# Miniprotein binders against q9bqp7, part 10

Target 1, 240 residues: q9bqp7
Amino acid sequence: VPQNWFPIFNPERSDKPNASDPSVPLKIPLQRNVIPSVTRVLQQTMTKQQVFLLERWKQRMILELGEDGFKEYTSNVFLQGKRFHEALESILSPQETLKERDENLLKSGYIESVQHILKDVSGVRALESAVQHETLNYIGLLDCVAEYQGKLCVIDWKTSEKPKPFIQSTFDNPLQVVAYMGAMNHDTNYSFQVQCGLIVVAYKDGSPAHPHFMDAELCSQYWTKWLLRLEEYTEKKKNQ
Short names: E, the ipSAE of ESMFold2; O, the ipSAE of OpenDDE; V2, 0.75 times the mean of E and O plus 0.25 times the DockQ between their complexes.

## First folded at step 30 (miniprotein)

Design T7l (at its last look DockQ between E and O 0.02; V2 from the best seeds 0.00; counts 0 for: pae O 9.1 > 1.5, SAP 70.189 > 70, placed apart)
Fold by ESMFold2, look of step 30:
Structure T7l (fold): chain B 240 residues (1-240), chain A 93 residues (1-93)
Amino acid sequence: as target 1 above (240 residues)
Amino acid sequence: SIEIKVEIRKDGETFKYEYKVDSPMELWLVLLRLMRYIRKEGAEKIEIRIEAQSPEEAEYFAWILIQIFEELGYEDIRIEFDGERIEVTGKEE
């Protein structure tokens, strides 16, 4: 049991945005501060076995591509991920039309990959928006808050050069999603909460993306694991 | 196909199982059922050997097995690779 257990849901908040809420999705800017980000917490609390596997993968790639080739490869993957997120933000923004968007930004296999998912997405309430957990003191930048098949979700978009058909096989991503959910649900910049999460894995070749839906029960289970990771991070930093 | 050999030490006895599956999805189903069984019954030691179809697939399966063993509460997790073959061992102590 985490030392500082805290509920993921806020009983004082509606799980449904008010119809009079702004029609433009929220985009809260990320503030620089001393509190840790979700991604930093997860990175700093990986198990030794996870670190070993990542280093083994890195060494194998360096053997194949060379150090400079590996840096180029990883930089390209990062750039394509960034362009993917920028394209999705543009597509989901009600203030822009397709004719006003950069056409090169929209031309990627990743965008093709998610088209069937986007048909089920509506009611976009936040895009590329900062969240801060007021009590647990951590921060994040969520990708999207919208309805997926009628369920309001924190949606996280991931790019992959290989299919990942099962949620348990994605690296720490369920923890990232629930951490964003908990932060949003206890952030004064938001007047509503979410009970569900969605992870969408998009593929470079345009193959249909895999959605991984997380209902409230599953989110609560992963929330407990997130709290343990946050506690572990806090313990490590006491000795820094 | 993917070959899977499972060895479980429980209550001083050793149990061996062998599976042959045609896809990573079938492998995942086997591993999920194994995790549920071990969560209920407990085990002192679990060894899983997988003959993957590539070194990349072996690394992927190792990642899954480590998460499963950590979920089950094993602290002593050993990982060995030999080309396409992996062996992951979890011990309760």
Scores: ipSAE 0.098, ipTM 0.620, lowest interface PAE 5.4, mean pLDDT 81
Fold by OpenDDE base, look of step 30:
Structure T7l (fold): chain B 240 residues (1-240), chain A 93 residues (1-93)
Amino acid sequence: as target 1 above (240 residues)
Amino acid sequence: SIEIKVEIRKDGETFKYEYKVDSPMELWLVLLRLMRYIRKEGAEKIEIRIEAQSPEEAEYFAWILIQIFEELGYEDIRIEFDGERIEVTGKEE
């Protein structure tokens, strides 16, 4: 049980959009602060088992591809991930962001993969927007806040070459999503709250993406785990 | 462009390197060269700062750097994030 419990949901906020909600998605810039990011907290508090699994995966990939092949692979995965997020931001933004829709960005297998999910996405509230939890002292950059099948969600887009049909296969991604939810729900820059999360795993080959929907109950369960990771991080920093 | 600052401490001396790369592939080439250098010459401390173009890019670079520092035998590895800026430090115990 977390020593410092804090609610994920803010009872003072409504789930309903205020009539004053801007028609344009929020894009709050991430401020350079001494405040740890969600990603930093998660990376610094990985279990020995998680580290082992990642190392084992790396070693296997090196055996299959060779050292140079693995480096090329890793670079390509990164570039593809970046292009995918840029393409999604362009698709979900109502303003034709003047960046020439490089038609090539939209022809990716990852974009094809998420088409069936995008059909169910509407009411985009935020894109690539910073969140800060003032009381728990962490920050993050969320990919998207939108309605998925009529439910307002924090949406996190992931790329994978391997099928991830189960939410358990997404490692700490559920923790990241709920951390962003909790921060947004208590960030003064936002007038609304979210109760659901969505992890979308897009595939390079264009096969249908796996949506991992997180209802309010599941979010609350992962929120407890997030708080424990945050406490572990805080304790580790006090001892350094 | 991705800006990379490298600081290496060896035998009481500090060496500083600055790189600008236009692609993740070029970043890997820089990191490979650095790994070869550290394996040959050793270093008591290595610090790498990267100004990424996105937080996702920063997270990915941080993951790469952790793996590199682990392979180099550093046990004390620290990661700092400031938006798109990452700082990874490895120290010998």
Scores: ipSAE 0.012, ipTM 0.211, lowest interface PAE 9.1, mean pLDDT 83
ESMFold2 (binder alone), look of step 30: mean pLDDT 80; pTM 0.788

## First folded at step 31 (miniprotein)

Design T7z1 (at its last look DockQ between E and O 0.01; V2 from the best seeds 0.00; counts 0 for: pae E 17.2 > 1.5, placed apart)
Fold by ESMFold2, look of step 31:
Structure T7z1 (fold): chain B 240 residues (1-240), chain A 93 residues (1-93)
Amino acid sequence: as target 1 above (240 residues)
Amino acid sequence: SIEIKVEIRKDGETFKYEYKVDSPMELWRVLMRLMRYIRKEGAEKIEIRIEAQSPKEAEYFAWILILIFRELGYEDIEIEFDGERIEVTGKEE
């Protein structure tokens, strides 16, 4: 029986937003498997220019900080992002509370930065939840699914120490969102469909975060670009 | 099966290709190879004709072709539909 080529949306699911409040947001655990993650696919298909710019940035940082200083810097950036996501998960989950030993977690510049966005977020459906696209053979771990200004979105939270993000994150953020969206819309662990995306860039100094809303048409456009990266990844693995 | 006819005009020459595939997945792979080729080599004009297996499938392929042509930089895209048949033409500005 003929079917449409894998669209980002699932024709077997309702297009209507789910207006029901969830009792508990979904948190599907990430499974151990051999299929690639969204981030692995994107990392393995970076352009030669992206790789060159990352190597130049790395060498500049090592020149300024030394090898050990660079390792400490990159570890600290990773820890900041991890703590930011942990704080957001706690804030958005009414049944979970922050550990008292991390009681200052809610008083970071990044959390201050997103306060105006959080006021427009409601109806949380999923937090830190795995998604899988069985047909296209990829998996991911999305940050959040919730309504933003009345639109159900896959929401990706990102941190930036400066108002402008690092160049490596500028090229792939929308691809990550649509890859998660396409996987969720065809994942049997989920009964609802998501049509929109949101990328929120939070700043270390507490400056107001920048939301980047992606409507259904824009998501479909980026979906094509994601499928190109996935096909490139598949061709590389076939040639190894 | 799904039939695809491609006409590429480059450096004053015309190249014609025909593919016959058994599934939408195979069609997708053909289109992705064409996009990579055209992005690498360039083209003055690209014309893609697809005979799909249903009108719904044809509408989906038309959407995808529009996105591909926009990604390649063709802003004036000519589209013709006849049930299961679609033709999309992109010309260099």
Scores: ipSAE 0.000, ipTM 0.226, lowest interface PAE 17.2, mean pLDDT 77
Fold by OpenDDE base, look of step 31:
Structure T7z1 (fold): chain B 240 residues (1-240), chain A 93 residues (1-93)
Amino acid sequence: as target 1 above (240 residues)
Amino acid sequence: SIEIKVEIRKDGETFKYEYKVDSPMELWRVLMRLMRYIRKEGAEKIEIRIEAQSPKEAEYFAWILILIFRELGYEDIEIEFDGERIEVTGKEE
């Protein structure tokens, strides 16, 4: 049990999404503060097993590609992910801001992969927007807040070359999603609350993306795990 | 092992395939191969039965199949659950 328990949901906020669809999605800039990001917390609190598996994967890839080849591969993966997020932001943004749709960004296997998911996405409330949890002292940049199949979700878009058909195969992504949810639900910049999460794994070859829906119960379970990771990070920082 | 039974109906003929895979990753490879086949050749009906290792795994496989069938253009999609066993059927309207 976390020592510093804090609720993922804010009892002061209505569970009913306020029907005022903001005409424009929120885009709050990330402020560079001494406050750790969700990503940093997760990276610094990986288990010895996770680190070992990652290192083993890295070594295998270096043996296959060489050191320079591996650097190029990792750079390309990062670039592809970035371009995918930019393309999604463009697609999900209101048409008035879409003057410069780089048509080249839309012509990707990843975009093709998520088309069936995008059909079920509506009511976009935030895109690439910063969240801050003032009490728990962490920040993050969430990809999207929108309705998926009529349920308001924090949506996290991921690219993968390998199939991830199970939420368990997404590693710490569920923790990232609930961290963003908890922060948003207690961030004064947001007037609404989210109770669900969605991880979408897009594939380079255009194969149908895997949606991993997280209901309120599953979110609560991962929230407890997130709190434990945050405590571990805080303890490590005090000892450094 | 995960057992997969596939039945495809095309031009009045029925084709049956059986696969045994050791991982969800291998299952996905089989499904992608089938998807490529159906995109190229078409099918009036596709039925996929999977024997999963858990009810939760079965649910995930069902969702994957529904997504694949929707992407292939099947509007009529039926799903049946029996514990760890799932059956998903797509039909051309």
Scores: ipSAE 0.006, ipTM 0.200, lowest interface PAE 12.2, mean pLDDT 85
ESMFold2 (binder alone), look of step 31: mean pLDDT 79; pTM 0.774

Design T7z2 (at its last look DockQ between E and O 0.02; V2 from the best seeds 0.00; counts 0 for: pae E 14.8 > 1.5, placed apart)
Fold by ESMFold2, look of step 31:
Structure T7z2 (fold): chain B 240 residues (1-240), chain A 93 residues (1-93)
Amino acid sequence: as target 1 above (240 residues)
Amino acid sequence: SIEIKVEIRKDGETFKYEYKVDSPLELWKVLMRLMRYIRKEGAEKIEIRIEAQSPREAEYFAWILIMIFKELGYEDIEIEFDGERIEVTGKEE
């Protein structure tokens, strides 16, 4: 139990029915400042076991590929993720300048992997949009807010070359989603709130993506864990 | 069996220890005793050399040693692999 609990939902925000869609999804610009990002908080509060696992993976990859080979590999993984997110933003936003789109961007195994998920996604409210929790003092950049099977979700898109059930499960993806949700629900740039989350893992070979839906109760459970990580981060900064 | 050679430098003196154990679990017990000793007494430099029974076992021991040296507070950690042999060196700042 965190010492300073704070609600994930904003009681001052109504759960308005979607009477009108905006013509364009929200894209609030990210303004870097002195307050930490969600990913920074999670990175600096990893458990000893998470750190050991990541270092073990790194050293094995360096032994297999060499230092330069490892740098190339990690750069390519980052590039693939970036291109995937760019493609999804293009697919989910209004298509007003079609001739400027890179067709190679849309033709990938990752995009094929998520097609069955995208059929259930509608009502896109935000894409690649900044969120800030001014009270708890953290920021983030969420991937997407849209309805998934009728539920408005913060959606986080992940890429994987193959299933990584153990390594990926030790990463704090659910905490990232609920941190974005809590920030959005208390950010004056947004007039609505979200109670559900979705993590979608897409595969390079086009295999069907794995969705991981998080209802409000599950989000509340992870929110408590996020608050503990944020407290831990704050304590570490006081001691540095 | 698994062979371990430890060299500790403390207060200008060098201390050398050798261990031979039959399993990774026994190796872990040896390393825990060393960790408790170093945590209490301190050391300017620690070198640990392990001859494992396989390359995969050597990789496992390397990860354990990295975790231990980080837990002890060594930031300058060097590691070398040679098949089944591992050398890990930690130096005090």
Scores: ipSAE 0.000, ipTM 0.103, lowest interface PAE 14.8, mean pLDDT 78
Fold by OpenDDE base, look of step 31:
Structure T7z2 (fold): chain B 240 residues (1-240), chain A 93 residues (1-93)
Amino acid sequence: as target 1 above (240 residues)
Amino acid sequence: SIEIKVEIRKDGETFKYEYKVDSPLELWKVLMRLMRYIRKEGAEKIEIRIEAQSPREAEYFAWILIMIFKELGYEDIEIEFDGERIEVTGKEE
């Protein structure tokens, strides 16, 4: 049990979207802060087993590609991820805010992969927007807040070369989603609350993406795990 | 273009480097060269500032830098975000 328990949901906020929500998705910029990001917390609190598995993967890839090949591969993975998020932001943004759509960004297997998910996405409330949890002292940049199949979700888009049909195969991604939810629900820049999460795993070959929906109960379970990771991070920082 | 500023403190001296790259791939090459340098020469403090093209890109670069600094053996890692700007600092204990 976390020593510093804090709720994921804000009782002061209505679960119902306020009719007064702006028609334009929110895009809160990251502010200059000496506050750890969600990503940093998760990376610094990886288990020995997770570190071992990643190192083993790295060594295998180096054996297959060589050191320079592995570097190039890693760079390409990040670039592909970036382009995918940029394309999604462009698709989900209102037409009036669309900078000239680079048509080349839309011609990707990843975009093809998520088309069936995008059909169920509506009511976009935020895109690439910063969240801050003032009490728990962490920040993050969420990909999207929108309705998925009529339920308001924090949506996190991921790219993968390997099938991830189960939420357990997404490693710490569920923790990232609930961390963003908890921060947003208590961030004064947002007037609404989210109770659900969605992880979408897009594939390079255009095969149908896997949606991993997280209901309020599952979010609460992962929230407890997130709080434990945050406490571990805080303790490590104090000992440094 | 992506602008990179690097500050290295070693033996009481401060070394500053500035790079301008056209792609994340070129950024990676710069970072790998720096990593090789630090592994060989050591540094008490390393600070890397990147001016990204978007806040999302800044987040990706921050993630890369954290991984690099961990691989280099830095346990005290600080991260600062300012929109598209990131600053990551690693210190020896």
Scores: ipSAE 0.000, ipTM 0.211, lowest interface PAE 10.1, mean pLDDT 84
ESMFold2 (binder alone), look of step 31: mean pLDDT 80; pTM 0.789

## First folded at step 32 (miniprotein)

Design T7m (at its last look DockQ between E and O 0.22; V2 from the best seeds 0.00; counts 0 for: pae O 10.8 > 1.5, placed apart)
Fold by OpenDDE base, look of step 32:
Structure T7m (fold): chain B 240 residues (1-240), chain A 93 residues (1-93)
Amino acid sequence: as target 1 above (240 residues)
Amino acid sequence: SIEIKVEIRKDGETFKYEYKVWDPMELWMVLMRLMRYIRKEGAEKIEIRIEAKSPEEAEYFAWILIQIFEELGYEDIRIEFDGKRIEVTGKEE
């Protein structure tokens, strides 16, 4: 049990859109503070097993591609991910419907992959928006808050190249989502609450993306795990 | 076809299941059913072996399995690759 328990859900907030909900998705800038990001917390609290698996994967890739080839591969993966997020932001933003969408950003297998998911996405409330949990002292940048099949979700978009399990990205993705949920639900910049999460894995070849829906119960379970990771991080930093 | 072998250990007994699916979506449906079963019945150890058509497909299946095992709360997850074969084992500590 976490020593510093805090609820993921805020009983003072409603899932119902207030009549004052802006027609434009929120985009709160991330402020560079001494406050750790969700990503940093997760990276520094990886288990020995997770680190081992990642290192083993890395060594295998280096053997296959060479050191320079692996560096190039990693750079390309990062770039493709970035472009995919930019394209999704453009698609989901109402204001950019009028701007000349860089057609090149939309011509990707990843965008093709998520088309069937996008059909079920509506009511976009935030895009690439910062969240801060003031009490638990962490920050993050969430990809999207929207309704998926009529349920308000924090949506996290992931890219997978060849069905290579980037085992690296999947282990802590549910923790990342609930961390963003918990922060948003208690961030004064947001007037609404989320109770669900959604992880969408897009594929480079345009194969249908895989949606991983997280209901309120599953989110609560991962929230406990997140709190434990946050405590571990805090303890490690006190000892440094 | 994709062959799936599942071994579940519960209360000192071992249960074995074999499935044959034709596409990754069917595989997902089978795994979701298994997940629901395990949530209800519990399992001390789960082993899932899948015969993939390519190394890339094996990696995809590994990813799906890891997520399922994590959702089920297994902390000790082992992944083994043998060519196109993937084996994932989860154990409750």
Scores: ipSAE 0.006, ipTM 0.242, lowest interface PAE 10.8, mean pLDDT 83
Fold by ESMFold2, look of step 32:
Formats: structure tokens, sequence, C-alpha cells
Structure T7m (fold): chain B 240 residues (1-240), chain A 93 residues (1-93)
């Protein structure tokens, strides 16, 4: 269906890491760029139905909290997500010690929520690392590449105030994961590839996080949808 | 409770189903089962009406329904709210 189809996997790369790969996770710096980020592409290509529901939610929140109250609410939600990601990077870094970590980062319901997932995570290969797809011209910042239950995955961590027990309830998150995966698999900064994805939804009250595993077939299905979103974004920029 | 009414049009026939659930997790189970059924059988039109416990819950269910209809391949998706009631219709083009 996409006019310019491109494979998500690179046949010239192994899914088995080289034995000589460094033990310190990769952290490729994000470069200043004119090419779009994954999150910008997704935000700029929301469906009319998604935009309608988002606007309805915003208006109801503003009615209840006032405009200033709504701005404070959204700022706090963003901060909670940022601190959650910082805590996870600290926990998964092989050079961190307990005393060198911000105690507020480690004390949260979100961190409690993911504990059962973290016990199944090993072999961390990348943390908060930039990826770029040179051919398709997009960039991203992935959260983590590590083994989950023995499968090397691009792992995306999300916070949520609402239950998301099914992958359908994560909306565009699967597209984000496969976009990072496709970029990483064709990025010269990486010597290996990844064929699986994992979305982990953590909850503020400490309830067990929901993992959403994506095998290669499922990743391929979402990759097609990502290519359509990227194509739509590109077409909109031609008319700008 | 949460009341759910489903209307499916297939091959000139209309099928109607009603469900009553007490929490959003049960609602998810009903919707996932319905999605599996429609994916296997197909339908020209599906209309789902839900009476939620609040307007906020109705909005949450609307997000879920449009995602499900998109995954089922419907291109003509209509959303209508009436207080804590939500109606989502998906049609083949």
Amino acid sequence: as target 1 above (240 residues)
Amino acid sequence: SIEIKVEIRKDGETFKYEYKVWDPMELWMVLMRLMRYIRKEGAEKIEIRIEAKSPEEAEYFAWILIQIFEELGYEDIRIEFDGKRIEVTGKEE
C-alpha cells in the first residue's frame, strides 16, 4: 500500500551481537537535524477522529481545571514521564550504584510497577540512543535495546494513568517502536539488528506493568502502517 | 454497570447483541472477542453504542473503539456523544 516500500529488517546484519561488542550500552547522541523525528511524524499525521477526541478531552479538562490548571496538569504529566525514563536509564546502566542515584527517581509507583518486567531484562545494548534511517530520512531517540526473556528487543517505556491491557490500547506506540527498529537496523552506528519489540506500560499506583511483546511478524505489520504515516507526513510537507 | 449494544450488518442481514459489564476490563474482553469475530466473518457496517458511568469514561471507550475499527479496516468511522453515551459506527467504503 505504501508507494515507497522499504524493508524493516536488514538481511546483511545478524540478530546475534558480536562477541567483541562493548559491555557499556550504546548512547548515540541526538544530532541537530532538519529531518523529522518519529514523534513529530506521528503527531502531524493523527487521524481526524484522533484529533477530535483529543480536542474534546482538552476542552473538558479546561472546563474542570481552568486553563492555568490544565497547563499545570500537563506539565506535571510530562515531568513524571521524564523522571521515569531517567530512573530506568539509571537502573539499567551497568556503572550506576544505589548511592549515586537520585532517591526521588527510584521512589515512585511507576518503578514499582515495572519490577517484574525488569527481572526478565538483560544484555542491555543501548540506552537513550539516537537512531537515523538514512534512506527514509527520519530520526528517533529510542529508550532501550535489551534482551527480554531471551529475545533482543527495542523496548519502549510508557507511563499511564489508565489501564492498557492490550496492544490496541497503546494506540501509536507500536508505530514508534517499529520506526526506531527500522532506523536502527539501517543505521551505520549499530553493528547488529533487532527483530522484536516490547512496549511496557507502567502505572502510577504501582500495579503490575503490562508488557506488549511484538514478534517479527507483528513488527512487519506495524512497519507497513508506519511507512504510510511517513508518506502522509512527506506529502503534507510538499504542500507547506 | 456499563451497557453495550452492538449492531452488525452482513450480507443484507442485521445482527444485534447486548452486553452488560461492571468494569472497563470486562468491556475490553467483550471488545477483543468482538474484534476477533468481525476479523474472521467480516461486516459491511458495525455500530457500537456504550453507556458509560461518566463522560470521561465514554471518551476513553471512544479512543478504544476508533482504534479497533481502524484495525478492522473500516475507513468511514463516525463518533457521536450524548453525555455519558458514545456511539461509534464503522462502514466499508
Scores: ipSAE 0.467, ipTM 0.821, lowest interface PAE 1.8, mean pLDDT 85
ESMFold2 (binder alone), look of step 32: mean pLDDT 78; pTM 0.759

Design T7n (at its last look DockQ between E and O 0.07; V2 from the best seeds 0.00; counts 0 for: pae O 8.2 > 1.5, placed apart)
Fold by OpenDDE base, look of step 32:
Structure T7n (fold): chain B 240 residues (1-240), chain A 93 residues (1-93)
Amino acid sequence: as target 1 above (240 residues)
Amino acid sequence: SIEIKVEIRKDGETFKYEYKVRSPYELWMVLMRLMRYIRKEGAEKIEIRIEAKSPEEAEYFAWILIQIFEELGYEDIRIEFDGKRIEVTGKEE
């Protein structure tokens, strides 16, 4: 049990959009502060097993591609991910419908992969927006807040070359999603609450993306795990 | 259409199922239903055969099936490829 328990959901906020919700998705800039990001917390609290598996994967890739080849590969993967997020932001933003969409950004297997998911996405409230949890002292940049099949979700878009049909295969992504949910639900910059999460795994070859929906119960379970990771991070920093 | 043949062996009996789906996504939905069934009812042996449209699609389906069988606890998993045809067999040891 976390020593510093804090609720993921804010009882003072309603799930119903206030009629005053701006027609334009929120995009709050990330402020560079001494406050740790969700990503940093998760990276520094990886288990020895997780670190070992990643290192073995890296060694295998270097053996196959060479050191320079691996660097190029990692750079390309990063670039593809970035372009995918930029393309999604453009698609989901109502204002950019008028700007000459870089047609090249839309011509990707990843964009093709998520088309069936995008059909079920509506009511976009935030895109690439910063969240801060003032009490728990962490920050993050969430990809999207929108309705998926009529349920308001924090949506996290992921790219993969391999199928990830199970939420367990997404590693710490569920923790990232609930961390963003908890922060947003208590961030004064937001007037609404989210109770659900969605991880979408897009595939390079255009194969249909896998949606991993997280209901309120599952989110609560991962929230407890997130709090434990945050405590571990805090303890490690005090001992450094 | 993508054709799927499923053979399940349980308690000495063999059950055969055939599905036709329109997309890889529909295939996934069928496989998820089957997975739920197998978790509930159990099976000593599962064989799934899929006719893919391309070798690349076949590889994609193979990876999905491997993960399903691993999730179901099958330790002996065999994969056979014949062009665009994929056959995955899982057995309880």
Scores: ipSAE 0.014, ipTM 0.289, lowest interface PAE 8.2, mean pLDDT 86
Fold by ESMFold2, look of step 32:
Structure T7n (fold): chain B 240 residues (1-240), chain A 93 residues (1-93)
Amino acid sequence: as target 1 above (240 residues)
Amino acid sequence: SIEIKVEIRKDGETFKYEYKVRSPYELWMVLMRLMRYIRKEGAEKIEIRIEAKSPEEAEYFAWILIQIFEELGYEDIRIEFDGKRIEVTGKEE
């Protein structure tokens, strides 16, 4: 239990859509900022076991590929994720103005993998949009806010070469989702709030993506864990 | 194809289980059922041993196991690799 509990939901905000839904999803620009990002907080508060396994993996990869080969491998993985997010933003945007080069972004195994999920996604309200929690002092860049099977969600898109059939197999991703949710719900750039989350894991070979839906109760449970990670981060920075 | 050996200590007794699965997906299903059982019944100590096909697969299974043990609330988690074999132990304090 965190010492300074703060609610994930904002009682002063309506869960109901505004009278006019925007025709273009929100895209709040990310500002360069001194306050930490969600991903930075999570990276700096990994458990001893997680750090041990990450370092073991890194050293084995360097032994197999060499240092330059490892750098190329990690750069390629990052680029694949970036291109996947670019393609999804294009697909979900009401302005489909992409040129010929952008058509290659739409033809990938990852995009094939999520097609059955996209059929259940509607009412897109935000894409690649910044969030800030002014009280708790953290920022993030959420992937998507849209309805999934009738429930408004913060949606996080992930790529994976390993199957992730359960929410536990997504490790810290639920914390990332609820951190974005809590920030959005208290960010003055947004006039609405969300109570649900969705993690979608896409596969390079086009295999059907795994959706991991998070209802309000589950989000509240992970929110408590996020607050503990944020407290841990803050305490570490005061001791440096 | 993947052999899983589980040892659970609860109420002063030791229980041993053995599973054989064909894929990492089936491994996740076995471990999720085990997690639900332990969450309901409790255990002072859990030890899981898995023999993988490669050191990389063993590292993947280690990630799975520490996630499960952390979600179960074990604070004393030990990881030991022996070639392609991984052993993870979770103990209550």
Scores: ipSAE 0.509, ipTM 0.834, lowest interface PAE 1.7, mean pLDDT 85
ESMFold2 (binder alone), look of step 32: mean pLDDT 79; pTM 0.773

